# VHH binders against p53848r504to814: the designs that were tried, part 5

Target 1, 311 residues: p53848r504to814
Amino acid sequence: TYIMAIFNATPDSFSDGGEHFADIESQLNDIIKLCKDALYLHESVIIDVGGCSTRPNSIQASEEEEIRRSIPLIKAIRESTELPQDKVILSIDTYRSNVAKEAIKVGVDIINDISGGLFDSNMFAVIAENPEICYILSHTRGDISTMNRLAHYENFALGDSIQQEFVHNTDIQQLDDLKDKTVLIRNVGQEIGERYIKAIDNGVKRWQILIDPGLGFAKTWKQNLQIIRHIPILKNYSFTMNSNNSQVYVNLRNMPVLLGPSRKKFIGHITKDVDAKQRDFATGAVVASCIGFGSDMVRVHDVKNCSKSIK

## First folded at step 9 (VHH)

Design f3
Fold by OpenDDE, look of step 10:
Order: C-alpha cells, then sequence, then structure tokens
Structure f3 (fold): chain B 311 residues (1-311), chain A 125 residues (1-125)
C-alpha cells in the first residue's frame, strides 16, 4: 500500500517578489518532515501538491495562481538534496491540463485529477503525450459547484447503454441477489469506465491509469462508506457499453485504487466532529478499513499517524 | 508489446465442434486471467469464457455453459476454446483477451486494443 501525503500550497505560503523564496523554503522543510515521517515505516512516499482547493463549492483559484503556488514548490522538491529522490514520488492535484504540463516539466510523476477529465478536455492528450506519467482518474459528477446535488444513483437496465456487466471472482447469482445493494458502486464503475474509454481514445495507456471512486464527490456520507466496503466489487468489475457507435468491453480488474478519506465530512458526520482537524484519529481507522477492502493507495493529511495505520 | 493471435475458426454445421487457439506474447501469460469474447454480426460484444492463471478455475455464461471449454497451456503461451454442440447463434468473431485489457469495436482503439484480429466462426447448415 502506498501512502499519499496531502500538501496544500496556500496563498499565505506565497508572497510576491523576494519573499517567494523564503516561502518555498518553509514549505520544503514541511515536505521534508512529511517524507521523514512516512519513510520511517514505508519504502516510498507520494507527495500530492495542490495549488487549488477542489472541495465541493470551493472558490477556484485562477490557473495562473495555481501554477504560481504549485510549480516552483514541485521544482524545489525535485531538486532538493535533502530528500531521497528515489523514494519520493511527486503528484500534483489538478484538473487543469496546462498546470499538469508545467508540473510534468519540473518532475512530477502523477497527475491527480478529481474530475476524471471532465473539467478539461485537453487533459487526456497531455497524459497521452507523456507515457511515463501516471494519471489518477477520479469519479465525480457535475462540477465543483453542482456535484453535491448529483448524489442520486439509480438502477439501470441492461440492454441499453450497458449490455452486460460482470463481477469477477463472485457468483453471478450472488451478484443478482445483491443487485439493489450494489447500484452505487456499479454506477461508479461504469462512469469511471466511460472516462477510461475516453482516455484510451486519446492515447492514454492503461498502465498509466489509477482509479479513485471519489469519496466526498457527488456522494452522501452513507454512500462514501458503502463505496469503501464495495471496493472489492470495483476491483473486479467489467462491462460492455456503447461508445462511438461501437460496442466496447471495459475491464477494471486489478487497476490500482486510490482512496482519500482523510478528514472528510462523512467521518465528521459519524463522530460528530465539526472540525476537520479533530477527525485524524477516526481517519486512521477508516484508512485501515480502506486497506482492508483492497485500496492500493491512501491519500492522507496526518502522514505520521496514518503511516502507522497503514503499516 | 502485447500480441494476441486467434485461430481455428471456420464453417461448421449445427451440432459440430471447433477448437480455437490464441497465441499470446509480450506479457507474462501465466500471470493473467484470460478470456474469450465474441461479437456476432450486428450485435454487441459478449463474454463467453474465463480462466484463471493456473487453469484450475473457469467461468462461463449460461449461453455456452456445458458446451464450451476454456483451457490454457502456460508453457506455450496459448489459450484454447473447445466449442461443442455449436448452434447458429454461436456465429461470431471470437477474440481472446487478457485480464488487464479491453475490447472495442471502435477503430480509434485498434492500435491500443490488446487483442488480435479475431477468428470467425460460422455455424450454418
Amino acid sequence: as target 1 above (311 residues)
Amino acid sequence: EVQLVESGGGLVQPGGSLRLSCAASGFTFSDYDMYWVRQAPGKGLEWVSEIYPSGGYTKYPDSVKGRFTISRDNAKNTLYLQMNSLRPEDTAVYYCVKDLTYLTGSKTYSEFDPRGQGTLVTVSS
């Protein structure tokens, strides 16, 4: 299991002119500490740098601002002699293709896109042009402002858009018996599959892609828990669908799965913790659960404690 | 590069038998589940068989269960499909695919599609 450390590059971390360097150094020191904490127990660590908040209903920074916040920092991390570079994997949290391009130039390894390509039609092309880059294809609906209203998942009939569906390593009859209980994860799988096919159409390779069912994106707190429990289904899911007037068979089996439950509202709902910072202990428990259900990678804020949960 | 080459198709009468083969290269064949899928004229893709890496477990849809048998020879990197009691509705192009793969009828995917050209099976009196 891989640990992905969240690092938000906030406005207060950057100033104009000569103060920019000092801010970068401060952030770099924080990153060094995160790496140290993670690498104490793990062979490698992923640092996910975000220059723009992607929380539902959040105000979006401009592309220029996002670049200003993230790219110099990523460059500094990659060039740092204080970090074991062979053990540090760099990720950028962005749905913008131009930000992704700039990040790739300075040494990022992963593009973490919460939109699955929905928010920028050029993202897949950028990924395709860089075959050594990994792309996290996340599930969501709508956009940053509308996704919270799009948490309704309905039963679907086979024979229309979806011709067949399969959960491997599971009894077909059992799947049928659980049909009503697995509507959410199957919908998520299908919608991920649709984005997957679009990525492939644009030249992205399967080995570049990780999937994220998108905890907290177009999902209720109960749905997030259900998704975690149904990761084994997602990891064994395949189906046939219509695409570009052709039938395609999409197989999601054994694709790496990322889950990011850290400090999410659904945890707060359960523990009655309004403050996200108070959710770290419960997050640790949820992280353990994520791994138990087959997550290959977990995205967390509290690296020190979650690294223990993972180990 | 992953390469899959299907063979063994042909014209057969109802009730007849055929054995399809798939030669695999470009990946560690013995590590992957393998599948047969088919596409009938004017119809979508249909899954017809699955086999685990060791060959000890196989799965079939009801449409072919009891008639088709999937097998593999890991030493030869070859997948097989024994088709018995063939029916006209079995008429299709048959493809083999590995676990971490997909199939598409779209020309846009052809260069990335980890499958061969397929082999045509025609069941007709």
Scores: ipSAE 0.000, ipTM 0.222, lowest interface PAE 14.1, mean pLDDT 88
Fold by ESMFold2, look of step 10:
Structure f3 (fold): chain B 311 residues (1-311), chain A 125 residues (1-125)
Amino acid sequence: as target 1 above (311 residues)
Amino acid sequence: EVQLVESGGGLVQPGGSLRLSCAASGFTFSDYDMYWVRQAPGKGLEWVSEIYPSGGYTKYPDSVKGRFTISRDNAKNTLYLQMNSLRPEDTAVYYCVKDLTYLTGSKTYSEFDPRGQGTLVTVSS
């Protein structure tokens, strides 16, 4: 299981309510320390750089500002002689195709797109033109300002174009018996699958894609727990749909899965009535659960403590 | 359709108390974070309180900490704000808000979506 370490160069964590841009040398030193901590316990590390907040209701930096915050840092990381470049995998957290293009020019390996192509219609073309690039296709609903008002999965019905669904390694009759308990993960699977086929239709290859059910994006904290427990269902999900007078089979079986369980709000709900040190332990337990249910990659804030749970 | 209906406001003397209520419908109330925010006349928005779905964690800015208490009754789909030791600067329209994550005590943003009409609290001699 791979560890993806979050590195934010965004204003969401700045204390004065204004925006500050840290100097590149200081950020690079922080990343070098982060990498050394992770590589002490792992063969490789993925660093996920974000120049624009993707938290619900956050104020979005302009495209130009996102580039200014993130691209020079990515370039500095790739050019550093203090890092073992063959062990450091570099990801950019962006939903903007032009930011992805610039990041690719300076040596990024992964485009981590929380919108699954919803926010920028040119994203899939950029990924398709660069077959060496890994793309994380994430689930959300709506946009940054509306997504958490769209966490209602209780009235699940197959979409109008969807004909049949399947959960492999389980009889379809067993799926019917579990229907009420699996509404959430099946809805997420359908919506991911619809974005997946759009990516394929635009020339993205299946081997470029890693899926992310989007913990905390259009989900409550209880829904996050359901998703974690139901990763095996997602990894065995498929369905058929009608498209332009033809039927299309969408198959998510055995696709690699990323989970990001260490979000501040979610951890806060799980760790009610505990002090800060006990929160670190609880975060590690959640990460271990993600791995136990089959997550291929985990995205975390605290690499040192979470690395112990990945062992 | 999500609906939040605030009530319980009114005129009160400094040092007095009021209890605000918010009746919720159109969603599974017990699954969501709930918030109170307020807007004083001619001023911007101020976050006032947050409560987690279980009711186990509550948060307040320093301006109201120790005087205001948020609570919820998940069986009745109702959110409450007990306001004690009221001051003239507490005069505002109070709104009940669902599912905001950016109003957590140290920073405020003006991008909330009010669902109800609010309830007016006036604190004056």
Scores: ipSAE 0.000, ipTM 0.193, lowest interface PAE 16.4, mean pLDDT 77

Design f4
Fold by OpenDDE, look of step 11:
Structure f4 (fold): chain B 311 residues (1-311), chain A 125 residues (1-125)
Amino acid sequence: as target 1 above (311 residues)
Amino acid sequence: EVQLVESGGGLVQPGGSLRLSCAASGFTFSDYDMYWVRQAPGKGLEWVSEIYPSGGSTKYPDSVKGRFTISRDNAKNTLYLQMNSLRPEDTAVYYCVKDLTYLTGSKVYTEFDPRGQGTLVTVSS
């Protein structure tokens, strides 16, 4: 299991180049500490740098601002002699293809896209052009401002075009109880599949892709819990559909899965913790569950404690 | 170099049976999911069967379920398709495919895009 540490790059004070440098240095020190904590228990750590908040209903920084916040820092991390570079995997949390391009230039290993390519039509091309880069294909609906209203999964995304669905090696039609209980995860799987198809069509390779069902994105708190429990289903999900008088087949079996439950509202809802920072203990428990249900990677804020949960 | 060589096709009457074989080389056969796909005249590609590396798990579309059986011999690097109760609509060129990533009616996507020449199966009275 891989641990992905969340690092939100704060805007630097609009001061002289020296101030910017100071900010980077401070951030780098924080990252060094974070890496130390993670590597105490793990063989490697993923640092996910975000220059723009992607929380639902968050104000979006400009592309320029995002680049300013993230790219110099990523460069600094990759060039740091204080870090064991062979044990540090760099990720950028971005849905913007240009930001992804710039990040790749300075040594990022992973593009973490919450939109699954929906927010920038050029993202898949960028990924395809860089076969050594991993791409996290996340599930969401709508955009950052509308996704919370789109948590209705009664109808399948692909609708009547779906011909067959398989969980493991069994047709879902033969699994009566499971069929009714897995509408959500199968819907998520289908929508992920749709994005997957587009990625592949644009030259992205299967081995580049990790799947994130998108906890907290177009999901209610109950749905998030259900998704966690149904990760084994997602990891064994395949389906056929008709499109334009042609058959389409998608198999998501054994694709790596990332879950990012850290400090999310659904945890707060359960524990009655209004403050996100107070949700770390509960997050640890959820992380353990995520691993138990087959998550290959977990994205967290509290690396130190979550590392303990993972072990 | 990945190579897949299909064989066993031919002319058969409706209700008849055929067994197709696929000889695989150039990769660790036992590590990969294997597939049969087919293309009927004037139609797109159709997924026909899937088998997991161990051979213990198989999948079929409704169109062939109960009639076709996919199997593999990992020691021989060979994939098989037993086709029973053949129908005219089963007429197609059958292809062995390694590690199918994505299938459309027009194209097969795999890691190496390996596909053999196929073997023609004709079901006719």
Scores: ipSAE 0.418, ipTM 0.767, lowest interface PAE 1.4, mean pLDDT 90
Fold by ESMFold2, look of step 10:
Structure f4 (fold): chain B 311 residues (1-311), chain A 125 residues (1-125)
Amino acid sequence: as target 1 above (311 residues)
Amino acid sequence: EVQLVESGGGLVQPGGSLRLSCAASGFTFSDYDMYWVRQAPGKGLEWVSEIYPSGGSTKYPDSVKGRFTISRDNAKNTLYLQMNSLRPEDTAVYYCVKDLTYLTGSKVYTEFDPRGQGTLVTVSS
């Protein structure tokens, strides 16, 4: 399982006299420390740099500001002689195709797009033009301001076009028997499949794609728990639908999966009745369960404490 | 180079049977999922069947379930499709496919290209 460490590239109290270079040096030193701590316990580390908040209802930085915050930092990380470059994998957390394009120019390895291409229709073209770039295709509904109103998972219009579903390594009849209990993960799989279809049709290669069911994006905290428990279903999911004069077959089987269980609101709900001295352990137990159910990558805020739970 | 060669198609009356074969070479056949897909005249591609590497698990769309049986002989690097109770709507070119990931219209996406030439099955009086 890979560990992806979150790094928010935001100025805390950006001063009028602050230099871009001086801020970068401080951020780079923080990243070097983070990488050394992670590499003490792991063979490699993924650093996920974000210059724009994706928290529900947050105010979005402009594209120009996102570039200013993130691109020079990524360049500085790649140019550092103090990092084992073969063990440090860089990801940028962005839903904007122009930001992704600039990040690719300076040596990013992964584009982590929480929208799965929904927020920027040019994203797939950027990924397709760069076949060595990994793309994380995440599930959400609507946009940052509307997604919380879209957490009702039942017979949505997309699901009405599905002709057959299959869960590999299980009997499809058992899926039918559990249909009411698995509505959420199957709808997430179908909607990820729709974005996957669009990505493939735009030239993105399957080997570029990791999928993320999007914990906390258009989901309640209880739904997050259901998704974590049902990762084996998602990892073995395929379906057919009819589109005009042709059958569409989509196979998500064996796609690598990312989970981000360290969302602040979600952690708060699962730990609200836990004594403060035991809260770090309870959070680590959630991360460990993500791995136990089959997550290939886990995105976390506190690498040091979560790494103990992973090991 | 991966090669897949389909055979066994032909003209058959409704209710009849045919057995298709696919000779595989250029890869370790026993390690891979295998699939049959078909294309009716003037129509898009349709997934027909899947078989796991061991041969122990098979999947079918409702259109053929109970009438078609996929099988494999890993010692001979050969995939089979037994088609019984054939209907006019089964008329199509049939292709064997390695590691199908996505299918739409006239396109099939797989880990390796190419798809073979296919074998024509015609069901008519």
Scores: ipSAE 0.294, ipTM 0.743, lowest interface PAE 4.0, mean pLDDT 81
Fold by OpenDDE, fold request of step 14:
Structure f4 (fold): chain B 311 residues (1-311), chain A 125 residues (1-125)
Amino acid sequence: as target 1 above (311 residues)
Amino acid sequence: EVQLVESGGGLVQPGGSLRLSCAASGFTFSDYDMYWVRQAPGKGLEWVSEIYPSGGSTKYPDSVKGRFTISRDNAKNTLYLQMNSLRPEDTAVYYCVKDLTYLTGSKVYTEFDPRGQGTLVTVSS
């Protein structure tokens, strides 16, 4: 299991309340400490740098501002002699293709896109042009302002075009109980599959792609929990659909999965913790669950404690 | 180099049976999901069957379910497709594929260009 450390280079990004927003030197020192904490127990650490808040209903920084916040920092991290570079994997949290391009130039290894390519039509092309880059394809609906109103999931996300679905290598029609209970994760799988197809069609390679079911994006708190429990289903999900009288077959089997439950509202809802920072303890428990259900990578704020949870 | 060589095709009457084989080399066969796909004349590619590395789990589209059986012998690095109750619409060139991830009418995506020469199956009276 890989640990991805969240580093928000924004004053309002996600849950840290801007605690990591500072000058480059200060930020780098924080990252060095973060890496030290992670590498104490793990062989490698992923640092996911975000220059723009992507949480639902957040005000979006301009592309220029996002670049100013993230790119110099990524460069500083990659050039730092105080970090074991061979053990530090760099990621950028961005849905903007130009930001991705700039990040790649300065040594980022992963593009973490919450939109799965929906927010920028050029993203897949950028990824395709850089075959050594990994791309996290996340599930979402709508946009930053509308996604949480789109949490209604029906039996077929892709409509009547779906012909067959396979869960645990079994046709879902033969699994009555699972059919009714797995509508959400299957829909997520279908929509991820659709984005996956588009990525591949644009030249992205399979080995570049990781899947994120998008906890907290177009999902209720109950749905987030359900998704976590159904990760084994997602990891073994395939389906056929009809497109222009031709068969399309999509197989998500063996694709790596990332989950990012850290300090999310659904945890707060359960624990009644309004302050995201207070959700770290519960996050640790959820992280353990994520791994138990087959997550290959977990994205977290509290690296020190979550590192222990992973072990 | 990865090589897949299909064989066993031929002419058969409706209701007849054929057994296809695929000889694999250049990779650890027992570690990979294997697939059969087919292309009928004038039509696109179609997924036909899937089998997991252990051989214990298989998948079929409705078009061939109950008629076709995929199997494998990992010791021999060989994939098989037993085709029973053949129909004219089963007429196609059949290909074995390694680790199929995405298939559409005109494209098949795997870790490599998966198609060998294929083997022709003709079902006709």
Scores: ipSAE 0.776, ipTM 0.898, lowest interface PAE 0.7, mean pLDDT 92
Fold by ESMFold2, look of step 9:
Structure f4 (fold): chain B 311 residues (1-311), chain A 125 residues (1-125)
Amino acid sequence: as target 1 above (311 residues)
Amino acid sequence: EVQLVESGGGLVQPGGSLRLSCAASGFTFSDYDMYWVRQAPGKGLEWVSEIYPSGGSTKYPDSVKGRFTISRDNAKNTLYLQMNSLRPEDTAVYYCVKDLTYLTGSKVYTEFDPRGQGTLVTVSS
């Protein structure tokens, strides 16, 4: 399982109140320490740099501000002689195609897009033109300001475009027998699959894509638990759909899966009556559950404590 | 080099039956899910059936369920499709496939071994 460590290059993340340009050396030193801590326990580490908050209802930095916050930092990380560059994988957390372009120019390896291409229609073209780039295709609904109002998932209400669904390694009748318990993960799988088809139609290759069911994006805390428990269903999910007057078969089997439990709202509900000092241990237990259900990559805030739970 | 060679098609009257075969070589056949797909004239590919490596689990879209039966002989590296109660809308070129994703129109975007020639099934009175 791979560890993706979150690094927020936003004003809300800094102890000294704001200007990250004046603080690039400090940010780089923090990242070097994170990498060394992670590489003490793992053969490689993925650092996920975010210049814009993706928390529900957060105010979004402009594209120009996101570039100013994130691109110089990525360049500094890649140019550092203090990091084993063959063991440090860089991801940028962005839904904007122009930010992705700039990050690719300075040596990023992964574009982590919470919108799955929904927020920027040019994203797939950028990924397709760069076949060495890995793309995380994540599930959400609406936009940052509306997504948590869109957490209602239809019971057996397939859209007209989706004709029939399957879970490999189980009978189709078993899927029907589980229908009330699996509504959420099936809807997430269908929506991911529809965006996956759009990515492929725009030239993105299947081997570039990791899927992320988007814990905390258009989902309640109870829904997050169901997604984690039902990762085996998602990893074995397929369906037929109508696309441009043709029937196509969408197969998510063997796609790598990323899970990223949110620390604030989701962890708070799981650990009510537990003080804030103990929440890092609770986060480790949730991460261990994600791995136990089959997550190929986990996105975490505290690499050291989560690594102990994994081991 | 992976090769898939389809055979057994032909002209048949509505209500008739045909058995298609697919000879596989160049890979460990018994390790893979296998699929039948079809393409009607001027249309995109349509998935028709799936069989697991063991041969014990099969899947079908509603359009052919109960009429078509997929099977495999792992000792002979051969995939079969038994087609019963054939209808004019079953007229298509039939292909066997080792990996299946999606097709929109005539495009295939993922890595696959070369498609064979297929085998034409024509259902007409």
Scores: ipSAE 0.000, ipTM 0.225, lowest interface PAE 17.7, mean pLDDT 75

